# Designs tried in a protein design chat: VH-VL binders against RNA-binding protein 26 (RBM26). Part 5

Target 1, 75 residues: RNA-binding protein 26 (RBM26), of Homo sapiens (Human) (q5t8p6r532to606)
Amino acid sequence: TKLELRKVPPELNNISKLNEHFSRFGTLVNLQVAYNGDPEGALIQFATYEEAKKAISSTEAVLNNRFIKVYWHRE
Below, E stands for the ipSAE of ESMFold2; O stands for the ipSAE of OpenDDE; V2 stands for 0.75 times the mean of E and O plus 0.25 times the DockQ between their complexes.

## First folded at step 1 (VH-VL)

Design s14 (framework fv_siltartoxatug; at its last look DockQ between E and O 0.48; V2 from the best seeds 0.00; counts 0 for: pae E 6.9 > 2)
Fold by OpenDDE, look of step 2:
Structure s14 (fold): chain C 75 residues (1-75), chain A 123 residues (1-123), chain B 107 residues (1-107)
Amino acid sequence: as target 1 above (75 residues)
Amino acid sequence: QVQLQESGAGLVKPSETLSLTCGVAGGSFSGYYLSWIRQPPGKGLEWIGEIYHSGSTSYNPSLKSRVTISVDTSKSQFSLKLSSVTAADTAVYYCARYTPLWRGYYYYGMDVWGQGTLVTVSS
Amino acid sequence: DIQMTQSPSILSASVGDRVTITCRASQSISSWLAWYQQKPGKAPTLVIYDASSLESGVPSRFSGTESGTEFTLTISSLQPDDFATYYCQQYNSYPLTFGQGTKLEIK
């Protein structure tokens, strides 16, 4: 249910922007910016796997930035 | 397998508009950015610009004022127009595809290219 | 723009040789670096992506490394089929930019 973002421009790596983008795919239960000390990193957690899958499967660039990488979070 | 193919006039007069089309066969535009790259004879590669199937474009600032890239998803093709050409625009023009962003798999770069088409600017 | 400086411009080597081509970025590009091979009259083909990932179908003698803004393409043992021009390319930010190329020719 967790996705990791990388290469998020610092100016866009905030709760407001990320919530605006990812809330379209489902309910966010956790959102952390600067994940693991990376100013360009973030952690997004959805309520369900299906929601997270929907988000990562989207062909739309995150925050209209094609360089942002989306990973499944590995615990 | 996916194949790209450039088409268009190979000769253009100075000050006129270069026009090329790239056809995509064996696959779809979905999930990929489509790019134009050129290579003057005996020289290196230059990225011209790209387009997504949604129509979103990005251009090289060096050419932005003269470049227009468009897409026709119904025909599985995208096009390049370069206005006010000069001899400096003489080059082999390539179309290529690449993954727009990482979606559970690594970014593979420009993994499919057309064969390229020579466009000569001459009077 | 991010400038990619490739070296050397021309590299003469023999079959069986170990060769290394270097590409330096003018600023950080993370690991978003690709290497392409181009033979005369042909389109470039992808060899390495994400600095060190080998493209499917590419022989294992090809490898890529990164250190800061410096990237290398190494061919452990040159084969006749490897003589070509190689280009690095960054996809960290717009505009996408290529190195000037390295012509690997037979000695």
Scores: ipSAE 0.020, ipTM 0.739, lowest interface PAE 6.0, mean pLDDT 90
Fold by ESMFold2-Fast, scan of step 1:
Structure s14 (fold): chain C 75 residues (1-75), chain A 123 residues (1-123), chain B 107 residues (1-107)
Amino acid sequence: as target 1 above (75 residues)
Amino acid sequence: QVQLQESGAGLVKPSETLSLTCGVAGGSFSGYYLSWIRQPPGKGLEWIGEIYHSGSTSYNPSLKSRVTISVDTSKSQFSLKLSSVTAADTAVYYCARYTPLWRGYYYYGMDVWGQGTLVTVSS
Amino acid sequence: DIQMTQSPSILSASVGDRVTITCRASQSISSWLAWYQQKPGKAPTLVIYDASSLESGVPSRFSGTESGTEFTLTISSLQPDDFATYYCQQYNSYPLTFGQGTKLEIK
């Protein structure tokens, strides 16, 4: 249920902007900016796998920036 | 096979607006980023801006105050308007499509280009 | 803006030669670099993406490498069809920027 973001510009890497974008795909249960010590990283956790799958399968650029990368989170 | 083709007036007077259209044939541009690039005679390539089929745009800051890119999905085309032109805007103008990977978050190059159209700014 | 600097600006070579063109980014761009070939009077065509990946349909004599902010395009055993101007382009961040071009001409 967790997605990891890379290459989020610092000015866009804030809870409000990421919540605005990702809440359109489902219910967010956790959202961490600057994840794992990366100032351009973020963690997005959805309530269900299907919601996370919908988000990662979207062709919409995150926050209108196509250089932001979305990955399944690996522990 | 997708083809792109530029069209528009080849001569524009200084201070007027340059207007070009890129027609998309032979395939869908849905899910693609579409760019405008220009090349002044004898010079290199300069990125002008890009648009996604949803209408979201990104522009080169050096041109941002003068440039507008728009998309018309019903006509399978996208367009460029560049206002207040000067002789420095004389160039061959290209439209191009980015190559997406399967999930849509990764784009790695411009795989399809129009043939280019020369626009001369002269009185 | 990220500046892309190519060297040399003009390269004279003969058919069968091994040629190398370099491109330097003014800051880190990871591997987010493409190479394009442009023949006189024609639109550019994609040759290499992700610094070292060969575009489908491009002959295997073309290859790309990277080392930090330095990138190279190599053509082994140059063919007549390869005389063109080559451009590097970064897609790490906006605005997208190209190198100034390297003209590969017949010696």
Scores: ipSAE 0.083, ipTM 0.769, lowest interface PAE 6.0, mean pLDDT 87
Fold by ESMFold2, look of step 2:
Parts: structure tokens; C-alpha cells; sequence
Structure s14 (fold): chain C 75 residues (1-75), chain A 123 residues (1-123), chain B 107 residues (1-107)
């Protein structure tokens, strides 16, 4: 249910902006900026797998920056 | 199958605005980015900026204050305006499309290019 | 900005030769690099994307490799249609930047 972002410009890596983009795909239950000490990283957790799947399948650029990468998070 | 075609005035006076359009035929541009690129005669390629079909833009910082890229979805048409031109803006101008890769990528290079149009800034 | 430095600027070769063109990025760009071919008076055409993936319809004699920040385009047996100018282009981050080009000429 977790998606990992990489290469998020630090000036865009904040809860408000990430929530605005990702909430259209479902209910967010966790949002971590600067994930794992990486100022360009973030973690996005949806309530359900289907919501996360919808988000990672979207062709719309995260925060209007298509170089931001979206991955399934592996524990 | 998708085809791009640049059009606009080939001669522009210094200090005026360069205006070009890129027509899109043979497919949808929903889900794609369209870039403008220029090439001064005998020189290399310079990325000007790009636009997503929703109207979201990104510009080369070196040109950002002078560049506007826009889209008219009803006409399947993208536009470039470059204000306050000088002789240094003389170039062949291209539009080009990105095709997103499946899952985890939004594009994989500029796979469709227009034929280019020369714009000369003179007089 | 990420600077892309191509070498050589001009390459003279004969039909049948194996040629290599290199492109060095000023910082890491992962594999987000494309190669384009441009003939005089024509628009560029995509040859390689993702550093090593061959675009549809491009002959298999073209290949791309990467090592660190250095990227190489190789033509294994040069054909008459391959004489052109080649550009690399990174798409790792804004602004998108091109190398300065390598003109491949008939020896």
C-alpha cells in the first residue's frame, strides 16, 4: 500500500503539496517527507492497495515534475 | 502515425515576439508532453521548454522570462511565444513529443519531431 | 544544469568501420539518456533511449552502453545511411540538455 518517491526537489517535498497531488487517488493514511534521511525522498501510504495501484499507474506528473520517480515501497 | 507540423512567420524583427504553432495530427496528445527545441544554423540543439496537455509548463531557466508555451486542445495545437527577440534567437525551431513508458516512467525520449521551421531575426 | 560533453566533435570513417561516439554527463543521470541522429536539413530522429534501448525501426548495428557518467553510441559496421550528426540528450532533470553533437563524415 506504500509508494516511495525519489528525486523530489526539496522545495516541493512537503506534506501539503504531496497531499494535494496524491489524495485524488484515494485516502492517505501516512505521508513522510525527507524519507529515510533523503531530502529528495518521500513515502506515501494509501488506505488500500487499489488506491496505491491507481496512483502509481497514473501518467500525470507528480507536482508537475515528471522526473519525480514513483516506486512500490518494499520493506 | 502521430505527426507534428510547425508553422508561423519566418522573419521577425528585433525586440518583437516570435510566435509559432505546432499542429498535432493522427492521434491524441492526452498523456503526452510536447517540447519546443531550437537549433541555430550550424549549431547544436537547445531545449526551450515543454507543456503537458493540461496546460502545465516547464521552461529552460535561460529563457523563462521571455517564453510562453500554451495549448489549445480544441484545435490540437500547441504554441510558442518568445518575446524581445535578438539575432541570437535566429534558429530552426522544432516541436517534439515524448511517449511515456509503461509504469514508473512518463517518457522515453523525443520519439516524434516536426520538420522544423527557420525563424530569422533581422533588420 | 547538467552539462553533456560529446567527443569527438567530428569523426571521419569509412563504410564498414566500427565507430564509437561518447557523451559524458557532468553529474549522475542514471540511465536517462537518449541518442538522436540528424541529417542536414532534417529533424533529429531517436536512435537510443534509456542509454541502451534501441528505438523501433533502428538497425541493430546501433547500440548504446553506459559506465558511470560516460555513455557510448556504437555503430558496429558503418553504412552509407549512417553519415550524420549525432546528439546525446539527458532527461534526468530540468532543464533538458543536449550534447554539442558529433558529425560523422565519410573518410
Amino acid sequence: as target 1 above (75 residues)
Amino acid sequence: QVQLQESGAGLVKPSETLSLTCGVAGGSFSGYYLSWIRQPPGKGLEWIGEIYHSGSTSYNPSLKSRVTISVDTSKSQFSLKLSSVTAADTAVYYCARYTPLWRGYYYYGMDVWGQGTLVTVSS
Amino acid sequence: DIQMTQSPSILSASVGDRVTITCRASQSISSWLAWYQQKPGKAPTLVIYDASSLESGVPSRFSGTESGTEFTLTISSLQPDDFATYYCQQYNSYPLTFGQGTKLEIK
Scores: ipSAE 0.022, ipTM 0.712, lowest interface PAE 6.9, mean pLDDT 85
ESMFold2 (binder alone), look of step 2: mean pLDDT 89; pTM 0.930

Design s2 (framework fv_siltartoxatug; at its last look DockQ between E and O 0.66; V2 from the best seeds 0.00; counts 0 for: pae E 7.5 > 2)
Fold by ESMFold2, look of step 2:
Structure s2 (fold): chain C 75 residues (1-75), chain A 119 residues (1-119), chain B 107 residues (1-107)
Amino acid sequence: as target 1 above (75 residues)
Amino acid sequence: QVQLQESGAGLVKPSETLSLTCGVAGGSISSYYLSWIRQPPGKGLEWIGEIYYSGSTSYNPSLKSRVTISVDTSKSQFSLKLSSVTAADTAVYYCARDYWGSYRYFDYWGQGTLVTVSS
Amino acid sequence: DIQMTQSPSILSASVGDRVTITCRASQSISSWLAWYQQKPGKAPTLVIYKASSLESGVPSRFSGTESGTEFTLTISSLQPDDFATYYCQQYNSYPLTFGQGTKLEIK
């Protein structure tokens, strides 16, 4: 379902960059940049839990940045 | 040319708060992280934490409960506060800028300022 | 936390010598390692980044190599200006950590 990103460099925190990375794991139904007013935050929502799990379990660095943190979103 | 300069009180009493500022001149503070790093006399370097221009921070877990790093973008200044200091916090304190992007090595350093914790 | 262990702690050498300083990571850090030079009373200055890339303005006698979790800084022909303390630093993961330093002294 929903993944939350933290520590995304603001110059990379845009819809095109995030879509490019995350679309390989599944269908995105929601993508919010600068989530909750944090220019380094983003919200990524997949159509299914299995797609989101594949994305969060990937060893591929988000946007080639090892310091970007990926969490399950708690709503 | 980017220049970093630490400033603040050089003597702090035990149990009080150490407070320093880092002024950034000769370049933009956007798109870079700024770290605070310390070095006790005669000893090695310890990363304290970093802050992005937006205010987002990461701290060394060993110090996280006592450290606050902040930014004043209108003055191009970054600040360090370390609470409840002891003699173990006596060190030269540096501010340093991360190299580009996702790389967390330090291409510019301030000259450092000694802070002594003593009554 | 990733520990960075440098050896030797103190290295005595003469001008013209080829010297090596090593740094071992407690786990894999890929090539995310930097080397710094620090002279007494001064801030560290960047020498090498990404294990083997020479920082702009650093003399070509400096080089870096890696093998597994072991990283080496080499000075091919030691000059008087090179006597200093050298630190490695990993930037693979938080917290960012430094080696304890290697003091390079004149013999």
Scores: ipSAE 0.013, ipTM 0.723, lowest interface PAE 7.5, mean pLDDT 87
Fold by OpenDDE, look of step 2:
Structure s2 (fold): chain C 75 residues (1-75), chain A 119 residues (1-119), chain B 107 residues (1-107)
Amino acid sequence: as target 1 above (75 residues)
Amino acid sequence: QVQLQESGAGLVKPSETLSLTCGVAGGSISSYYLSWIRQPPGKGLEWIGEIYYSGSTSYNPSLKSRVTISVDTSKSQFSLKLSSVTAADTAVYYCARDYWGSYRYFDYWGQGTLVTVSS
Amino acid sequence: DIQMTQSPSILSASVGDRVTITCRASQSISSWLAWYQQKPGKAPTLVIYKASSLESGVPSRFSGTESGTEFTLTISSLQPDDFATYYCQQYNSYPLTFGQGTKLEIK
């Protein structure tokens, strides 16, 4: 249910913007910016796997930035 | 105002390593992706790669095996190393900063420095 | 890689002329296209971003359009200061790529 973002510009790497973008895919239960000490990283957790899958499968650029990458988070 | 400036040896022998540094002044180095772009004499522009202050890099696949970009935030500078150079690497090398740290187009450029690969 | 093909490679025109430079992408790049102007011995300078947005400080005679994978840079009335080489650049995906350039020279 967790996704990792990479290459997020600092000005876009905030809870408000990320929540706005990803909330349309499902319920966010956790959102961390600058995840793991990476200022251009973020962790997003959805309530369900299906929601996370929907988000990562989306072809829409995250926050209209084609260089933001979305990965499954591995614990 | 933001100013970028390249520095390094302008002459490199074949098979050696090209080494350049870009100093960034008048602006934050931490909020932007910083790129190296080169232009062979009389030819077009080629993107070499970029780096963020966290150390995250992306390289042009055509050069990836030979390119290393590093950043020194304490000195507000970033560097380019290109190994195993040949005459084909002769070019004006530019450092550049992306626009607002959001999009990979470049609003600030260094003046460029010519690097000639020759015996 | 996304190839950016500019046309023409060389364009001869006179002051006051309306000129258009075209750039075609080998695949969709949405609107993530920038135009640069470069004069001899100088670094490129940003002219247009996001296909049609004019960079601050750039004269209004410059404009950009997009249609599918085709992009144009237009100078409505060419001024002496406009003679230079122009490059398009996509920033839709890595690696970033430039067109081969269009040299706009005096007829």
Scores: ipSAE 0.019, ipTM 0.753, lowest interface PAE 6.8, mean pLDDT 92
Fold by ESMFold2-Fast, scan of step 1:
Structure s2 (fold): chain C 75 residues (1-75), chain A 119 residues (1-119), chain B 107 residues (1-107)
Amino acid sequence: as target 1 above (75 residues)
Amino acid sequence: QVQLQESGAGLVKPSETLSLTCGVAGGSISSYYLSWIRQPPGKGLEWIGEIYYSGSTSYNPSLKSRVTISVDTSKSQFSLKLSSVTAADTAVYYCARDYWGSYRYFDYWGQGTLVTVSS
Amino acid sequence: DIQMTQSPSILSASVGDRVTITCRASQSISSWLAWYQQKPGKAPTLVIYKASSLESGVPSRFSGTESGTEFTLTISSLQPDDFATYYCQQYNSYPLTFGQGTKLEIK
């Protein structure tokens, strides 16, 4: 249920902005900016796998920034 | 206002590692991304890769196995290492600032430094 | 990789001429294209970004247009300082790629 973001510009790596974008795909149960000490990283956790799958499968650029990368979080 | 300056050895032997540094002045290194771009004599421009102060990198797949870009925040500088060089790596090497956000165009460039690969 | 093809490779023109150079992307890049000017022995400088936006400090005689995958850079009345090599660059996706360049030279 966890997605990891990389290459988020620090000025966009903001809880409110990321919540607004990702909440369109489902219910967020956890959101961490600057995840794992990476100022360009973020962790997005959805309530369900299907919601996370919808988010990662979207062709829409995250925060209108096509260089932000979305990955399944390593267990 | 931001100034970029390349430095490093101008002559490298085949099979050795090419090493260059880009000094950054006039702005915080945490404020923007930096790229390396090269231009063989008489030819066009080739993007090598980019880095952010966190150490996050993206490399051109054609060079990825030979390229390392690193950052030294204490010295306000970024570096390029290109291993196993051949004569085809002879070029002027530039560092340049990527614009912010989703814009990867280059609004400031260093003056460039010629690196010749020759025995 | 997205290939950027410029035409012509060399363009001969006179001061006062209207000149247009073209750049074609091998696939859709939306408006994510920049144009650079490079004078001999110098680093490239930004002229146009986002296909048609003029960089601050660049003369208004420069303009850019887009139509699908075809992009143009136009200089409405060529000045002596404009003789240079021009490069387009896409920034739609990695790796970032440049056109091969168009050399604008004195006729």
Scores: ipSAE 0.012, ipTM 0.726, lowest interface PAE 8.3, mean pLDDT 87
ESMFold2 (binder alone), look of step 2: mean pLDDT 91; pTM 0.939

Design s3 (framework fv_siltartoxatug)
Fold by ESMFold2-Fast, scan of step 1:
Structure s3 (fold): chain C 75 residues (1-75), chain A 121 residues (1-121), chain B 107 residues (1-107)
Amino acid sequence: as target 1 above (75 residues)
Amino acid sequence: QVQLQESGAGLVKPSETLSLTCGVAGGSFSGYYLSWIRQPPGKGLEWIGEIYHSGSTSYNPSLKSRVTISVDTSKSQFSLKLSSVTAADTAVYYCARVPYDFWSGYYFDYWGQGTLVTVSS
Amino acid sequence: DIQMTQSPSILSASVGDRVTITCRASQSISSYLAWYQQKPGKAPTLVIYAASSLQSGVPSRFSGTESGTEFTLTISSLQPDDFATYYCQQSYSTPYTFGQGTKLEIK
């Protein structure tokens, strides 16, 4: 259910912008900016696997920035 | 209001390094990518690369081994260096600004006037 | 790399005409497409971004539409100032790529 974002520009790495983008795919239960001490990192957690799968499978660039990378988070 | 202006030598010898600077006035560096695009005489547009004010860069893979883009926020400038030039690098070089939030999208909203760089001995 | 193909390469038209320029992406690019106008000896200027959003200061006679991988720039009533070369550009994937250009000339 967890996705990790990398290469998020600091100006876009804020809770409001990320919540607005990712809430279109489902219900967010956790959102951390500057995740793991990386000012360009973020953690996005959806309520369900299907919602997270929709987000990572989207061909739409996150916040219209194709350099932002979306990965499945490893526990 | 926002103005971008290229500067640098207009004539570069083959095998040398092409160096250009772009001055940005009337606008902010924050929240924008800064990009270089070139256009050989009579031809189309080719994206060279971009830099964010944090120093993060992305380059066109076809040019990546020869390109360095850097930013100097204290002077409101960013620069392009293209090494080992040949006649194929003769072009008008443009700098341009790119907004990139969710409401904006990615596009070149303002361009410099362009500067012709000729590679010749 | 994503290929952008414009058609026609040259379009001859008269003042007052409705003209349409097309741009096709080799793959899905969502709405990450911009249109630029370039006059001889000048830098390109932004006309449309995000496929259909009109840039501030650009006349309302310009509009953009999208349908799948096909994008269209329309000028509803051509004015003398509109004769120029038009380029489309995708920003979905690096490297950003431009179409080859459509030269809009007087008939």
Scores: ipSAE 0.000, ipTM 0.623, lowest interface PAE 13.6, mean pLDDT 83

Design s4 (framework fv_siltartoxatug)
Fold by ESMFold2-Fast, scan of step 1:
Structure s4 (fold): chain C 75 residues (1-75), chain A 121 residues (1-121), chain B 107 residues (1-107)
Amino acid sequence: as target 1 above (75 residues)
Amino acid sequence: QVQLQESGAGLVKPSETLSLTCGVAGGSISSYYLSWIRQPPGKGLEWIGEIYYSGSTSYNPSLKSRVTISVDTSKSQFSLKLSSVTAADTAVYYCARGLEWYPDYYYMDVWGQGTLVTVSS
Amino acid sequence: DIQMTQSPSILSASVGDRVTITCRASQSISSWLAWYQQKPGKAPTLVIYDASSLESGVPSRFSGTESGTEFTLTISSLQPDDFATYYCQQYDSYPYTFGQGTKLEIK
């Protein structure tokens, strides 16, 4: 259920902006900015696998910025 | 399987507008990034710009004031217009597309064969 | 703009050789780099993406590595079909930029 973001510009890497974008795909249960010590990283956790899969499968640029990359989080 | 093909006039006069179209056959343009790249004879590659199938564009700042890229999803094609051309715009022009999957976009995985455009009087 | 510098500009080699070409970015681009192969008179084709991922259908003799802003493309045992010009390209930041190319020619 967890997605990892990379290459989020610091000015866009805040809880409010990321929540506005990702809440359109489902219910967020966790959201961490600057994840794993990366000022351009973030962790997004959805309530269900299907919601996370919907988000990662979207072809729409996150916050109108196509350089932001979305991956499945590896434990 | 999927093929891209450039078309348009191969000779353009200085100060006029260069106009090219890229047709996509054997596949969809939905969810793809669609790019134009050029290569002057004997030189390297230069990225001109891109369009997402929804219409969002990004252009190389060196060309931004002269470039327009548009997409026609119903015809499965996208086009380039470059205004006010000079001899420096003589090049082979390529169209290319990126992956359809958001996490894996976007590098140019399929290219057209290229079309030579010569700018001369 | 991010400048991509390739070395060498021309590399002469023989069939069966291991060859390595290098691409250096003027600033950090993470792993957002692709390598393309262009044969004379033809369009470029994708070889490597994300610095080290081999494109489907590309022979396993091709590999890519990264170390900071330095990226390499290695061909472990050159075949006749491999003689071409190779370009690196960053897709970290607009505008996308290419290296100047490395021409791999027959010794």
Scores: ipSAE 0.000, ipTM 0.630, lowest interface PAE 14.2, mean pLDDT 85

Design s5 (framework fv_siltartoxatug)
Fold by ESMFold2-Fast, scan of step 1:
Structure s5 (fold): chain C 75 residues (1-75), chain A 120 residues (1-120), chain B 107 residues (1-107)
Amino acid sequence: as target 1 above (75 residues)
Amino acid sequence: QVQLQESGAGLVKPSETLSLTCGVAGGSFSGYYLSWIRQPPGKGLEWIGEIYHSGSTSYNPSLKSRVTISVDTSKSQFSLKLSSVTAADTAVYYCARHKYSYGWLPFDYWGQGTLVTVSS
Amino acid sequence: DIQMTQSPSILSASVGDRVTITCRASQSISSWLAWYQQKPGKAPTLVIYKASSLESGVPSRFSGTESGTEFTLTISSLQPDDFATYYCQQYNSYPYTFGQGTKLEIK
């Protein structure tokens, strides 16, 4: 259910902007900016696997920035 | 006006590590990516890699096993290390900046370039 | 990797001519293409970004167009200062890649 973002510019790495983008795919249960001490990192957790899969499968650029990358979070 | 300037040894022996530094003056590089780009004599341009002020890096896959880029924000510098060099690594090395904001990434400022020759 | 192919490799022209240089991407890069000018012994300088946007300080005689994966750089009335090598570059995806260059020389 967890996705990790990388290459998020710090000016775009804020709760409000990321919530606006990702809430369109489903219910967010956790959202952490500057995840793991990385000012360009973020963690996005959806309520369900299907919602997370919909988000990562989207061809739409996150916050209109094609260099922001979405990965499945590795434990 | 922002100025970028490369520095480092101009002659490196085969199998050793090429080490260059890029100094940034006249402006902040916070919010910018900084790249290394090279050009062998008489040939075209090849992107080596980039770094953000946070230390986040991306490297050209063709060079990834040999490349390390690092940043020293206290000195307004970023550095390139390229290990296990051969004659094929002889080139003019440039540093260049680009804005990582809304996906705008053209290289708008370049250093003057420094020639590195790999020779025994 | 995305391959960028420029044509021609060498273009001979006279002052006052309209010249066009072409760049083709091996796959879709949307509009994420830049053009650079490089004079002998100097670093490249940015001319056009996002396929058709003129960089600040660059003369208005320079323009860029796009059609699918085909991109052009046009100089409407060539000036002596324009004789240089021109490179296209895609910045749609990693690794960034450049065309092989077009040398614009005096006829």
Scores: ipSAE 0.005, ipTM 0.686, lowest interface PAE 10.8, mean pLDDT 85

Design s6 (framework fv_siltartoxatug)
Fold by ESMFold2-Fast, scan of step 1:
Formats: structure tokens, sequence, C-alpha cells
Structure s6 (fold): chain C 75 residues (1-75), chain A 120 residues (1-120), chain B 107 residues (1-107)
């Protein structure tokens, strides 16, 4: 259920902006900016796998920025 | 075990359109950016452009007026068209896949390359 | 566009030498840099990604470092198989850009 973001510009890497974008796909249960010590990283956790899959399958650029990449969070 | 393979005509006349296809085998192209890169004989590497499997493209500004990249997910392939070619477009053309999180967008898989000569 | 400048253009070395090649970005690219090895007549292959991460299957004698906008690729004990041209590449911003290449040749 967890997605990891890379290359989020610091000015866009804030809870309000990321919540505004990702809540369109489902219920967020956790959202961490500057994830893993990376000022351009973020962790997005959805309530369900289906919601996370909907978000990662979207072809729309996150916050209109193609350099923001969405990955399944590795364990 | 994903493999990329370029194909297309090796000789193109000046002013014509260069057309190449990259076949993808052994894995999915879904959720990956796919690029074309070229290398003139004895020179360095130049990025041409990329496509996301959904059809979204980005091109090198130096080539943007002449380049079109397209994808055909049903055939597991993507293609390059470069119009109005000149001798300066003679190069080995590579297709490459941008890696996932583990590779931080580096090109982890490359095709073997195909030489395209622009000559009358 | 982000310019990537490599030095030297040609590096002559002997088997067993420690060699270092340098790549400098015209602006901050964080750690979004890869190094590729290209042998004559072949496609480039990935050696280092994310400035310092060694690609699977690449010998441990290869290493990468970053300091600001300056990046290095080091081969700690050069082997015959390592004579090739090396390219750095940034993936911080479009267009994607490569260095001019460093040809590592036998002294």
Amino acid sequence: as target 1 above (75 residues)
Amino acid sequence: QVQLQESGAGLVKPSETLSLTCGVAGGSISSYYLSWIRQPPGKGLEWIGEIYYSGSTSYNPSLKSRVTISVDTSKSQFSLKLSSVTAADTAVYYCAREGDYWYEYAFDIWGQGTLVTVSS
Amino acid sequence: DIQMTQSPSILSASVGDRVTITCRASQDISNYLAWYQQKPGKAPTLVIYDASNLETGVPSRFSGTESGTEFTLTISSLQPDDFATYYCQQYDNLPLTFGQGTKLEIK
C-alpha cells in the first residue's frame, strides 16, 4: 500500500500539496515528506492496495511535474 | 531478462525520414520511460528523446522539430522517426530503458545499436 | 541545458594502476548521475548509478563519489577488461545530457 516519491522539488514537497494530489485516488493513512532523509523524497500510504495501484497507474504527472517519480515502496 | 533490439533501414538518403523500431522482449514496458540515444562515428552519446508507455513524449530541443517517438504496447515496441536527415545524422542509434527505483532513472538496459548512414 | 564536462579526454594507464576520471555538472544535480562503460563496437553498459551505487555484476574495483557538482569514477586496480570509453550522464533534468567521454587506453 505504500508508494515512494523521488525527485519532488522541495517547494512542492509538503503535506498539503501531496495530499491534494494523492487523495484523488483514495484514502491516505500516512504521508511523510523528506522521507529517508531525502529532501526530495516522500512516502505515501493508502488504506488499500487497489487505491495505491490506481495512483501509480495514473499517467498524469504528479503536481504537473514529470520529474516526480512514483514507485512501489521497497522493503 | 528484458532485452531491447533496434531494427530499420541502415541507409537513408539526404532529406528523407529515418525510421527505426525498438522491440522489447522478456518483460513489460509498462511504467518505464524508453529513450532513443545516438552516437556519430568516433563521437559521444546524444539523447534524442523519450516516451512513457502511455504515449507521453519529451524531445531534445536540438532535434525537436524533426523527431517523433511513438509506442505500440500491443507489439511491445517503440519507434523513432527523424525527418529531413543530413550527413550529420549518420550515427549508431540505440534504444534504452530508464530503470526503476533501484537505478534512479539511469539507463539499465540498452539495445545493441544499429548503424544508420545518411548518403546519396 | 545541464552541461557535463569530463576530464581527461584520454587517460593512459597500466594494468594494476588506480585510475580516476572526473565529471563536472554545470549546476547542482544532487546525486542523479550515472557512469557507463563502452567497449569498441558495443553498446554502453551501466557501471554506477545514483553517483555511488555499483550496478549488479560490476566488479567491486569500480566506485563513484560526489562532491558538490564534481563526480568521480575510480578503478582501484585496473584490469585488461577495463580499457574502454567511459561516459557520465545526468538525469536531474531534461534534456538528458552526457559527458564527452574519457577514453581509457593502455600506456
Scores: ipSAE 0.007, ipTM 0.672, lowest interface PAE 10.2, mean pLDDT 87

